# VH-VL binders against IMP cyclohydrolase (purO), part 26

Target 1, 198 residues: IMP cyclohydrolase (purO), of Methanopyrus kandleri (q8tz52)
Amino acid sequence: MYVGRFLLAGKLEDGTPIAVYGVCSRSFSDRRIEVREGAAFVVPEDPSYITENPYVTYTCARIVDEFLVLTNGAQTDPIADKLESGVPPREALVSVTFAMDYEHDEYNTPRISLITDGETFWLGRVAPEEVYFRVMKPKDGEGYLLSVYGEYAEVPSKPNMTLDREDPLECDPVPSFEHYVCSVIARHDGGRWSLEAR
Below, E stands for the ipSAE of ESMFold2; O stands for the ipSAE of OpenDDE; V2 stands for 0.75 times the mean of E and O plus 0.25 times the DockQ between their complexes.

## First folded at step 18 (VH-VL; framework fv_flanvotumab)

Design k3 (from k1 with heavy chain T59Y; at its last look DockQ between E and O 0.05; V2 from the best seeds 0.00; counts 0 for: pae O 11.8 > 2, placed apart)
Fold by OpenDDE, look of step 18:
Structure k3 (fold): chain C 198 residues (1-198), chain A 122 residues (1-122), chain B 108 residues (1-108)
Amino acid sequence: as target 1 above (198 residues)
Amino acid sequence: QVQLVQSGSELKKPGASVKISCKASGYTFTRYYMNWVRQAPGQGLESMGWINTYIGKPYYAQGFTGRFVFSMDTSVSTAYLQISSLKAEDTAIYYCARYKGNYWETEWFDPWGQGTLVTVSS
Amino acid sequence: EIVLTQSPATLSLSPGERATLSCRASQSVKSYLAWYQQKPGQAPRLLIYDASNRATGIPARFSGSGSGTDFTLTISSLEPEDFAVYYCQQYSDWPPYTFGQGTKLEIK
């Protein structure tokens, strides 16, 4: 299954809050994620590579105090800015993602956004035909998967995967995703978020 | 060839304002951040901040908030630095410099503009 | 904030001699370090990026080494045009990136 970009939010079986942003791409497979100073960026393998699409490189993760922000595009920083200014997570997520709308590229690419403090997860998707935001509090082992395309291209109303592995990327259905490129895994440990590029 | 060309020297009185331009050529203007660097006479290089040339968002380093404004005009591939309420201590050469690398992750500065001398004197 | 300390402040040498310039970071910057050369009345010019890569057009006599916190710019045999001020810069942190205070390489 091709999903494009995906967000995974939930808790491992041991209760560890996790969030993942993953990149699958048929067109831009020469990408990696680089973690720097509490943020993660999707970048070309070759930093000097210039693409026709200005959105092939972008901020996909920001840590803001107790919050983690994951998105598939330009909404990451604006959401983070609102959080930094004291805007509540729900409002920050909804206002920015909704206002920026789906990407008006040739594919009308949906925007997917996530905020979490490790206990509560705010998840949203804006597409041409659908706008949906949801608040969830995953239990141990529960995962919420949201993708741009494919079977998971809608905000789930209930857990749609089980986080039964230590590595969230090994949990079904992630290993079945086609054209997998890279991911960033956020883990809430010791009272703070950490980012790992994969 | 990638190059940055800045506007000419400025002589201003205290309290006045100045606007320096930095015209980019040889590359896609909106694909790289533009950094501003100050160098007071006989002093070292000091990063002032940068502007995201795609979305027009400026970022100011500590000490460069308030009187300093970064802007741009994509139609002419030009970045601008405006300094208001000029002070004598603002006397310096101001450089624009392109962030090397990808758009979202800033790296080293290359190339540099030739610099613009701003002299603030009564 | 990462602080870069360059040493020495001034280096007096003669043409043909070997120059060794140091840049020390207050914390690890991995290999995210650049060296610039600035001549009087000119803008800085990129010499080295990512600690050890020569920029385009930079003579082979220039070399950079180091990682983490200790970096060195070496000029194997000084030419008259090499006498200038040299700055190191780190770009490991979130911007703005910091510069060293500079090393002045002058003719003895």
Scores: ipSAE 0.000, ipTM 0.540, lowest interface PAE 11.8, mean pLDDT 90
Fold by ESMFold2, look of step 18:
Structure k3 (fold): chain C 198 residues (1-198), chain A 122 residues (1-122), chain B 108 residues (1-108)
Amino acid sequence: as target 1 above (198 residues)
Amino acid sequence: QVQLVQSGSELKKPGASVKISCKASGYTFTRYYMNWVRQAPGQGLESMGWINTYIGKPYYAQGFTGRFVFSMDTSVSTAYLQISSLKAEDTAIYYCARYKGNYWETEWFDPWGQGTLVTVSS
Amino acid sequence: EIVLTQSPATLSLSPGERATLSCRASQSVKSYLAWYQQKPGQAPRLLIYDASNRATGIPARFSGSGSGTDFTLTISSLEPEDFAVYYCQQYSDWPPYTFGQGTKLEIK
């Protein structure tokens, strides 16, 4: 199946909170995610092509105190800035993404965004056809999958996948995603978020 | 009106170089990739590759690495195809064609340039 | 790499007749298939996208069908201006996207 870019959030069966931002793309595959101190960036594979263009280079993950922010675009940093200023997660998510709207490109690409502290998950999708935000508190083994396109292109009201593998990328339906390029996996271990590029 | 206008036909000797231009108008040049297509006399359409206009990175189809160079000048919304060390087999019509799409997704070609005939003969 | 094979290579018909042109992919391209028309001395023109959607300004006599590996372009009643070469193109994998070798529609 082709889903484009996607977010996966929830808890593993052992109760470990996790989140994934993944990139699938039909245009080209030579992109990667670079993890730095408390943040992750989607960049061209060749660093000489890194630019300030937010379609090309953008923060996709940022850790702010107990919070993790994961998104598919330029909204990551403004959301994180709101959290740093003490704005509550629901307000930070809604105000930033509603103001930025969907991407104004050829396909009016939806923005998908997540905030979590490991217990509560705030998930949002802003698209031409819908604006939807939801708060979830996953139980052990419960997963919430949200994508730009395809079957999962709606904010789920209930868990729509099971996180029954230690590697969340191996949990159905993720192995069936076409044109996979790269991802970042966030895990909440020992009271802290960690980021791993894949 | 979204359109692509190419430079005029070229008559060249083997070993020379040629640079074909493709000027875009009616849309934001850096928001859509530009493809190059070759059509040899009596033959079909062959994708040569494209340039990612967001970053200026060329991508070449198999068989088009080497003597073929894609470039662009965003200040004049123009893509270029340069062919060096011309051979008789390079005689063809060369089209530029815009991808429908964005940075993440690409699809069919619309519009096409009018084509540039390059003739290589002694 | 995905290979598109068009058949027949040449189709000789008269105005008013029905034309059926085939395009077969070496592996599934789902519905990511376009058809182009090319008249002598002209650039290709988009006819059909996503297997079955008529491009803007294309007459209703043109229709596309199929999915997966087998696709058909149909011209229900040929007009004199329809005698041209027709190409299919897939865009299901990463670029470069491939074309079929073409079907030449000639006056009988």
Scores: ipSAE 0.773, ipTM 0.897, lowest interface PAE 1.2, mean pLDDT 94
ESMFold2 (binder alone), look of step 18: mean pLDDT 90; pTM 0.908

Design k5 (from j3 with light chain R30K Y97W; at its last look DockQ between E and O 0.04; V2 from the best seeds 0.00; counts 0 for: pae O 11.6 > 2, placed apart)
Fold by ESMFold2, look of step 18:
Structure k5 (fold): chain C 198 residues (1-198), chain A 122 residues (1-122), chain B 108 residues (1-108)
Amino acid sequence: as target 1 above (198 residues)
Amino acid sequence: QVQLVQSGSELKKPGASVKISCKASGYTFTKYYMNWVRQAPGQGLESMGWINTYIGKPTYAQGFTGRFVFSMDTSVSTAYLQISSLKAEDTAIYYCARYKGNYWETEWFDPWGQGTLVTVSS
Amino acid sequence: EIVLTQSPATLSLSPGERATLSCRASQSVKSYLAWYQQKPGQAPRLLIYDASNRATGIPARFSGSGSGTDFTLTISSLEPEDFAVYYCQQYSDWPPWTFGQGTKLEIK
């Protein structure tokens, strides 16, 4: 299946909170994710081509104190900035994602955004036809998958996948995603978030 | 109106160089890859590669890594193909073509330039 | 690299007849296949995209079908201007986006 960019939020069976931002693209596979302390960036594979263009390079993950922010675009940094200023997660997620709207490219690409502190997850999608935000508290083994396109292109009201593998990218339906390019996996270990690029 | 207009035909001797231009109009040049396609006399269409116009990165198909250079000038929405050390087998019509896909979707080539005939004879 | 094989290499028909041109991919391209028409001295012209959709301004006598690895271009009743070379192109994978070798549709 082709889903484009996707967010995965939940807990492993042992209770470890996790979140994933993944990039699938039917074209233009010359991207990777670069992790620095507390942040992850989608960048060109050759760093000499890094630009200010937000479709080519952008922050996809940022850690702010106990919070993790994951998004598919330029909204990551403004959301994180609001959290740093003391704005509550619900307000930071909703106000920024809605104000930036869907991407006004030729395909009107939806924006997807996630905030979590490891127990509570705030998830949202802003598309031309629908705006939806939801809060959830995953139980052990529960996963919530949200994508730009396809079968998972709606904010789920209940768990729609099971995190029954140590590697969340190996949990169904993720292995069936077409044209996978790169991802970042966030894990909440001992009260802190860590980021791993794939 | 979306158009690609190429520079005129070239007659060259072996060992010379040629630089073909492809000027785009009617769309945002930096949003779509520009492809180069060769068609030798009596032969089919052969992809030479493309340039990522967002970042200026060229990618060359196998067999075109060497004497062929893709470049661009975004200020005039123009892509260039330069061929150095011309050989007789470089005689062909060279097309530019816009890859209509974006970062997330794949599509066909549209539009095509009118083609530039390069003739290399000693 | 995905190889597209067109058949027949040459198809000789008269105006008014039905033409059927085939394109076979070495692996699935799903529906990401286009057909182009090329006349001498002209750039290729897009006829069909995504296997079966006519491009703007293309007459209804042109139709495309197929998915996966096997695709067909049909011209229901040939007009004199339809005698040309036809190419298929796939764009399903990441680059390179490859072309078939062409089918020449000729009179007689």
Scores: ipSAE 0.013, ipTM 0.585, lowest interface PAE 7.9, mean pLDDT 89
Fold by OpenDDE, look of step 18:
Structure k5 (fold): chain C 198 residues (1-198), chain A 122 residues (1-122), chain B 108 residues (1-108)
Amino acid sequence: as target 1 above (198 residues)
Amino acid sequence: QVQLVQSGSELKKPGASVKISCKASGYTFTKYYMNWVRQAPGQGLESMGWINTYIGKPTYAQGFTGRFVFSMDTSVSTAYLQISSLKAEDTAIYYCARYKGNYWETEWFDPWGQGTLVTVSS
Amino acid sequence: EIVLTQSPATLSLSPGERATLSCRASQSVKSYLAWYQQKPGQAPRLLIYDASNRATGIPARFSGSGSGTDFTLTISSLEPEDFAVYYCQQYSDWPPWTFGQGTKLEIK
């Protein structure tokens, strides 16, 4: 299954809040995620191409106090900025993602966004034909998978995967994703978010 | 050869506006960000911010919001700095400098324009 | 905000001598540090990037070292054209970008 980009939100079986942003790509497999200063960036494998295409390099993760922001594009920083200014997460997520709309590239790529404080998860997807935002509070072992394309290309109303492993990338169906490139895994530990590039 | 050529010196009165140009050559203009740096007389270098030359998005450093506007014209590979409501303290040499990065990540600046002196005097 | 402190403020040396310039960061910038040279009436030019890499066309007498918080620019044997102001810059942190205050290398 090709999903393009995906967000995974939930809690491991031990109750650890986790969130993942993953990149699958048919065309741009030479990408990696770099973690730096409480943020994560999708960048070309070759640094010399980092500014060749502003849509190839982008912030995909930002930690703002107790909040984690994950998105598949330019909406990451604006969402984070709103959070920093004291805007409630639901409003920050909806207002920015909706206003920026889907990407008007040749594929009309949907935008997917996530905010979480470790207990509550806000998910949203804006596509040409559909706009959805939801709030969820996953239980231990529950995961919410949202992708740009494929079977998970809709904001789920209920958990659609089980986080039955320590590594969320090993949990079905993530290993079956085609053209997998890289991911950032956010873990909430000791009241703080940490980012790991994978 | 990669180079940046800036417009000539400006003498302005307080309250006036000035627009400085920075023309790029020797490379693809839209593949590199353009940063602006201020240097007051006898002082050090101060980063003002940058513009994403692909999409035209400016980012301003703290202290350089409001009166400072970054813009560009891709058809002539030129970046612009406009300063409105000029003050005496705006007297400085302004440099454009090419750099790599994403929306927030900066790298070293290379090359630099030759600088544009803006003098604000009544 | 990361603050870069350069030392000394002024360095007086003669041609042929070794120059050692320091740049200290208030927090780790890893290797994301550049050195620039600025001669009177000229724009800065890149000397060193990523702490230790010489830019294209920079003479071998220039070298950069360090990581984390302590960085050094060394000129092994000063030439007359090397007397200028030198700035360090970090590009590890989010804006604002910071330059050191500069070291003036003057002829003794």
Scores: ipSAE 0.006, ipTM 0.535, lowest interface PAE 11.6, mean pLDDT 90
ESMFold2 (binder alone), look of step 18: mean pLDDT 89; pTM 0.892

Design k6 (from j3 with light chain D93E; at its last look DockQ between E and O 0.05; V2 from the best seeds 0.00; counts 0 for: pae E 13.1 > 2, placed apart)
Fold by ESMFold2, look of step 18:
Structure k6 (fold): chain C 198 residues (1-198), chain A 122 residues (1-122), chain B 108 residues (1-108)
Amino acid sequence: as target 1 above (198 residues)
Amino acid sequence: QVQLVQSGSELKKPGASVKISCKASGYTFTKYYMNWVRQAPGQGLESMGWINTYIGKPTYAQGFTGRFVFSMDTSVSTAYLQISSLKAEDTAIYYCARYKGNYWETEWFDPWGQGTLVTVSS
Amino acid sequence: EIVLTQSPATLSLSPGERATLSCRASQSVRSYLAWYQQKPGQAPRLLIYDASNRATGIPARFSGSGSGTDFTLTISSLEPEDFAVYYCQQYSEWPPYTFGQGTKLEIK
């Protein structure tokens, strides 16, 4: 199945909070994720394409105190900035994601955004046909999967996957995603978030 | 090497149809859009639109709806342009060209096919 | 829609001379501009991308410059094979296939 870019929010069976931002791409797929100083960035695999063009890279993850922000685009940094200023997570997520709207490119690309403190997850999607935001508190082993396209392109009202593997990328249905390129996995351990690129 | 090879020239009467092929090699066909460009005799380059080669969705430039159909066969890495109800004004060279860009970067067209001359006459 | 206007329409020069071809955009395309050469009976060939970068295999006598709305292709010393039609193309905005109308570089 082709889902494009996706977010996964939940807890492993041992209760460890996790979140994933993943990239699947039908187009030119020479991209990777680079982790630096509490943030993650989507960058070209070939560094010769990293010029002065600001569309070559974007922040996909940022840690702000106890919060993790994961998104599929330019909304990551404004959401994180609002959190740094003391704006509550619900307001930071909704106001930025809604104001930036979906991309008005050839694909009308939806924006998907996540904030979490490890217990509460705020998840949203802004698309041409719908705008939806939801708060959830996953139980152990529960996963909430949201994608730009395909079967998971709606904010779920209840868990829609089971996190029964230590590696969340090995949990169904993620192994069946077509054109997988790269991802960042966030784990909440010892009261802090850590980021791992894949 | 990356290459686009088009089918040979066509001589047609008004009202006939033609289907031009563009076979790609040296790259993954479904990763890049295929564009069609018309050049009437002594004229410049005129974009006709493109096909998204992953999902097979065509998009037509203004003035190229109706009689012009983009299609493809991914099993042989080939894009097609079909022109129905040919008119004298359709006499032109038709090029396919790979769009190297994607949603991360906009880019240029490279490579181009060698062109297919379609002549529509009495 | 961005309009690209090339000048002059025809440029008549001799081998060994310097050619200067202009492309002007109706709004800024930053540096997202390519130049193509088309010889008679041939498909267009990429010369310059991103305003100033030579494509692989393009001789050093070809150079591009400019940004924003004004762009120049320079051929420092014309060779006989350089007499052709030249097109500019912008890819700053989607869809990225706006072409200029062409400049014919012909032998004097």
Scores: ipSAE 0.000, ipTM 0.418, lowest interface PAE 13.1, mean pLDDT 86
Fold by OpenDDE, look of step 18:
Structure k6 (fold): chain C 198 residues (1-198), chain A 122 residues (1-122), chain B 108 residues (1-108)
Amino acid sequence: as target 1 above (198 residues)
Amino acid sequence: QVQLVQSGSELKKPGASVKISCKASGYTFTKYYMNWVRQAPGQGLESMGWINTYIGKPTYAQGFTGRFVFSMDTSVSTAYLQISSLKAEDTAIYYCARYKGNYWETEWFDPWGQGTLVTVSS
Amino acid sequence: EIVLTQSPATLSLSPGERATLSCRASQSVRSYLAWYQQKPGQAPRLLIYDASNRATGIPARFSGSGSGTDFTLTISSLEPEDFAVYYCQQYSEWPPYTFGQGTKLEIK
């Protein structure tokens, strides 16, 4: 299954809150994720692409106090900015993602966004034919998968995967995703979010 | 073991040219930029610029355009600094240093070559 | 261009004493600051990166702190081999990176 980009939100069986942003690509496999300063960035694997086009990169993760923001594009920083200014998570997520709309590239790529404080998860997707936002509170072992394309290309109303492994990337259906490139895994530990590039 | 090994000391006359080599080992040469740093006698460290080792594109800092040329040979994982029309003020130790960077994540220099002393004297 | 100013220019201390070196940036460099040690006749060696992380093999007596514009390198108890010149470097922006002018730590 090809999903493009995906967000995974939930809690491991031991109750650990986790969130994942993953990248699958049919044509641009030369990407990786860098983690720095409480943020994660999708960057070209080869430095040469930076010198030609420095904007081929984007922020996909931002930690803001107790909040984690994950998105598939330019909406990451604006959402984070609203959170920093004291805007409630739901409003920050909806207002920015909706306003920026789906990407008007040749594929009309949907925007997917996530905010979480480790207990509550706010998910949203804006596509040409559908706009949807939802709030969920996962139980231990429950995962919510949202993708740009494919079977999970809709905001789920109930858990659609089980986080039955310590590594969320090993939980079905993630291993079956085609053209997998890279991911960032966020874990809530000790009252703080940590980011790991994978 | 990641290391950079530079060529030996050079003694040149004014107007001559010099070419310093920096051989990299222990890592993928084309995955990191190579930065050049100048240190005049008794002075501090001065960044000269860098070369993109993937495509061979040099970038020169202000004050290091014209007589300074960065190049590389990927087949031997070696970066080169050539200085033409040497002047007395070019007398300094020149260092190569590995640098990794992207638009969002820039990095420090590590490791450094041992340095190459270039002396320009009549 | 970001300018880094180190102070003092020279610091004279004895073995066993605590050394405190300052690096001030003309504008915020966030945590993108490194410290290097250079001994006579040797190349610079990385001590601290990202303001507070010790590089591999660096003794625990070395520590870095600060963010934004003010940074400090601390040597808790000086060893004879610690007397050298120390440089700070910022890498918060696209290169070229800039160095401080250095602090010479000499034996009293």
Scores: ipSAE 0.000, ipTM 0.560, lowest interface PAE 12.2, mean pLDDT 90
ESMFold2 (binder alone), look of step 18: mean pLDDT 89; pTM 0.883

## First folded at step 19 (VH-VL; framework fv_flanvotumab)

Design m1 (from k1 with light chain D93N; at its last look DockQ between E and O 0.30; V2 from the best seeds 0.00; counts 0 for: pae E 9.9 > 2)
Fold by ESMFold2, look of step 19:
Structure m1 (fold): chain C 198 residues (1-198), chain A 122 residues (1-122), chain B 108 residues (1-108)
Amino acid sequence: as target 1 above (198 residues)
Amino acid sequence: QVQLVQSGSELKKPGASVKISCKASGYTFTRYYMNWVRQAPGQGLESMGWINTYIGKPTYAQGFTGRFVFSMDTSVSTAYLQISSLKAEDTAIYYCARYKGNYWETEWFDPWGQGTLVTVSS
Amino acid sequence: EIVLTQSPATLSLSPGERATLSCRASQSVKSYLAWYQQKPGQAPRLLIYDASNRATGIPARFSGSGSGTDFTLTISSLEPEDFAVYYCQQYSNWPPYTFGQGTKLEIK
């Protein structure tokens, strides 16, 4: 199945909160995720091509105190900036993702955004035909998968996957995703988030 | 009106060089990759590769590394194909074509330039 | 590299007849296949994208079908302006994009 970019939120069976931002793309596959100073960036494999263009380089993850922000685009930094200013997570997520709207390209690409403190997860998708935001509190082993395209292109109202593997990328249906490129995995342990590029 | 307008036909001798221009209008040049396609006399279409117009990175298809150079000038919304050390087999029509898609998806070519005939004869 | 093989190489028909052009891929390209028309002295023109969708301004007599490895372009009733060369192109995998070798549609 082709899903494009995706967010995965939930808890492993041992109760460890996790979140994933993953990139699937048929376009230019020479990309990776780079982790630095509590943030993660989608960048070209060749650093000489890093620019300010949101289609070439962008922040996909940022840690702000107890919060993790994960998105598929340029909304990551504004959401994180609002959290730094003391704006509540629900307001930061909704106001920024909605105001930036879906991408106004030929495909009207949806925006997907996540904030979490490890217990509460705020998840949203803004598309041309639908705007939906939801708050959730996963139980152990519960996963919520949201993608730009395909079978998971709808903010789930209930868990839609089981996090029954230590590596969330090995949990169904993620191994079946076509044209996988890269991802960042966030784990919440000891009261703090850590980021791992894959 | 979205258009790609190429420079005129060229008649060259073996060993010479040629530089073909492809001027874009009616859209934001840096948002879409520019592709180059070769069509030898009586033959089909052969992809030569493309240039990422935002960052200037060329990518060449197999068989087109070495004598073929893609470049651009963003200030005049123009892509260039330079062929050095011309051979008789380089006789062909060379098209530029805009890659129509976003950065994340692979799509088709629309529009195409009108083509530039390069004739190499000894 | 994915190889596209078009058949027949040349198709001779009269105006008013139905034309059926084939494109076969060496491995699945799912639905990521386009068809182009090229008239003498002109650049190719997009007819069909994603196997079956007509591009803007393309007459209803043009239709595309197929998925996976086998694709067909059909022209239901040929008009004089339809005699041209037709190419298929796949964009399933990056890179390189590949074209079929073309089918020439001639006046019988």
Scores: ipSAE 0.006, ipTM 0.511, lowest interface PAE 9.9, mean pLDDT 88
Fold by OpenDDE, look of step 19:
Structure m1 (fold): chain C 198 residues (1-198), chain A 122 residues (1-122), chain B 108 residues (1-108)
Amino acid sequence: as target 1 above (198 residues)
Amino acid sequence: QVQLVQSGSELKKPGASVKISCKASGYTFTRYYMNWVRQAPGQGLESMGWINTYIGKPTYAQGFTGRFVFSMDTSVSTAYLQISSLKAEDTAIYYCARYKGNYWETEWFDPWGQGTLVTVSS
Amino acid sequence: EIVLTQSPATLSLSPGERATLSCRASQSVKSYLAWYQQKPGQAPRLLIYDASNRATGIPARFSGSGSGTDFTLTISSLEPEDFAVYYCQQYSNWPPYTFGQGTKLEIK
């Protein structure tokens, strides 16, 4: 299954809050995620290919105090900025994601966004046919998967993954995703988020 | 019907400039990247690069920087290739071709323009 | 840079015969490979994408196979209009998306 980009939010079996942003792509396959200064960026593996193309290189993760922000594009920084300014997470997520709308490319690519403080997860998707935002509090072992394309291209109303492994990327159906490129895994520990590029 | 129509053949002297047009129809011009391909006489196909028709950003392949300029006019759904300081070796058929994909991904070419012959001769 | 090498350079066959064209990549391009047909005096047209998917309007006699570094375009039974030059192209990574040098399919 090709999903494009995906967000995974939930808690491991031991109660550890986790969130993942993953990149699957049919082009520019030599990309990676770089973590620095409380943020994560999708970048070329070879720096010589760095361009100003915002669709190829972009911020996908930001840590703001107790909050983690994950998105599939240009909405990451605006959401994070609102959080920094004291805007509540629900308002920050909805206002920015909705205002920026879906991408008006060939596929009308949806915009997907996530904010979490480790206990509450705010998940949203903006597409041509629907706009959907949900607040969820996952239990231990419960995961919420949202993708841009494919079977998971809808905001789930209930957990649609079981996080039964220590590595969330090993949990079904993530290993079956086609054209996998890279991911960032966020883990919440001691009230703080940490980012790991994978 | 998706179609790309290019401007007519050009005969130029060395040192001159040429500007080729590629007019798109049958689809939203700004939703697809436009690629340029060169084919010298009796030779194969060579990718020159493309222009992001949404933001107007060109990307040039190696060997096609400097004298080659991609541009566009969204009001008439047209992409342009300009070649300056023409040389004899620039004699070729130049094709525009639509990239399949979205803003994140560029893949195969479909459809193609009919091609524009540029002949550089003293 | 990924180099695509096509073989043979020229293939001479008669109508009704089976044609097998090869495209070899210097490194793996996974399934990110397209085939094009170019007739004299015409622009190339897409035949196959993603190694094995036939483009819209392309006759069933055309088929693509392969993955990684070795790819094949097969024409099960040649029609007179199939005699042309065929190019493979990879789009697995960053530009430029290189073409093979082409195989000329000519009438015997």
Scores: ipSAE 0.219, ipTM 0.738, lowest interface PAE 1.7, mean pLDDT 93
ESMFold2 (binder alone), look of step 19: mean pLDDT 90; pTM 0.892

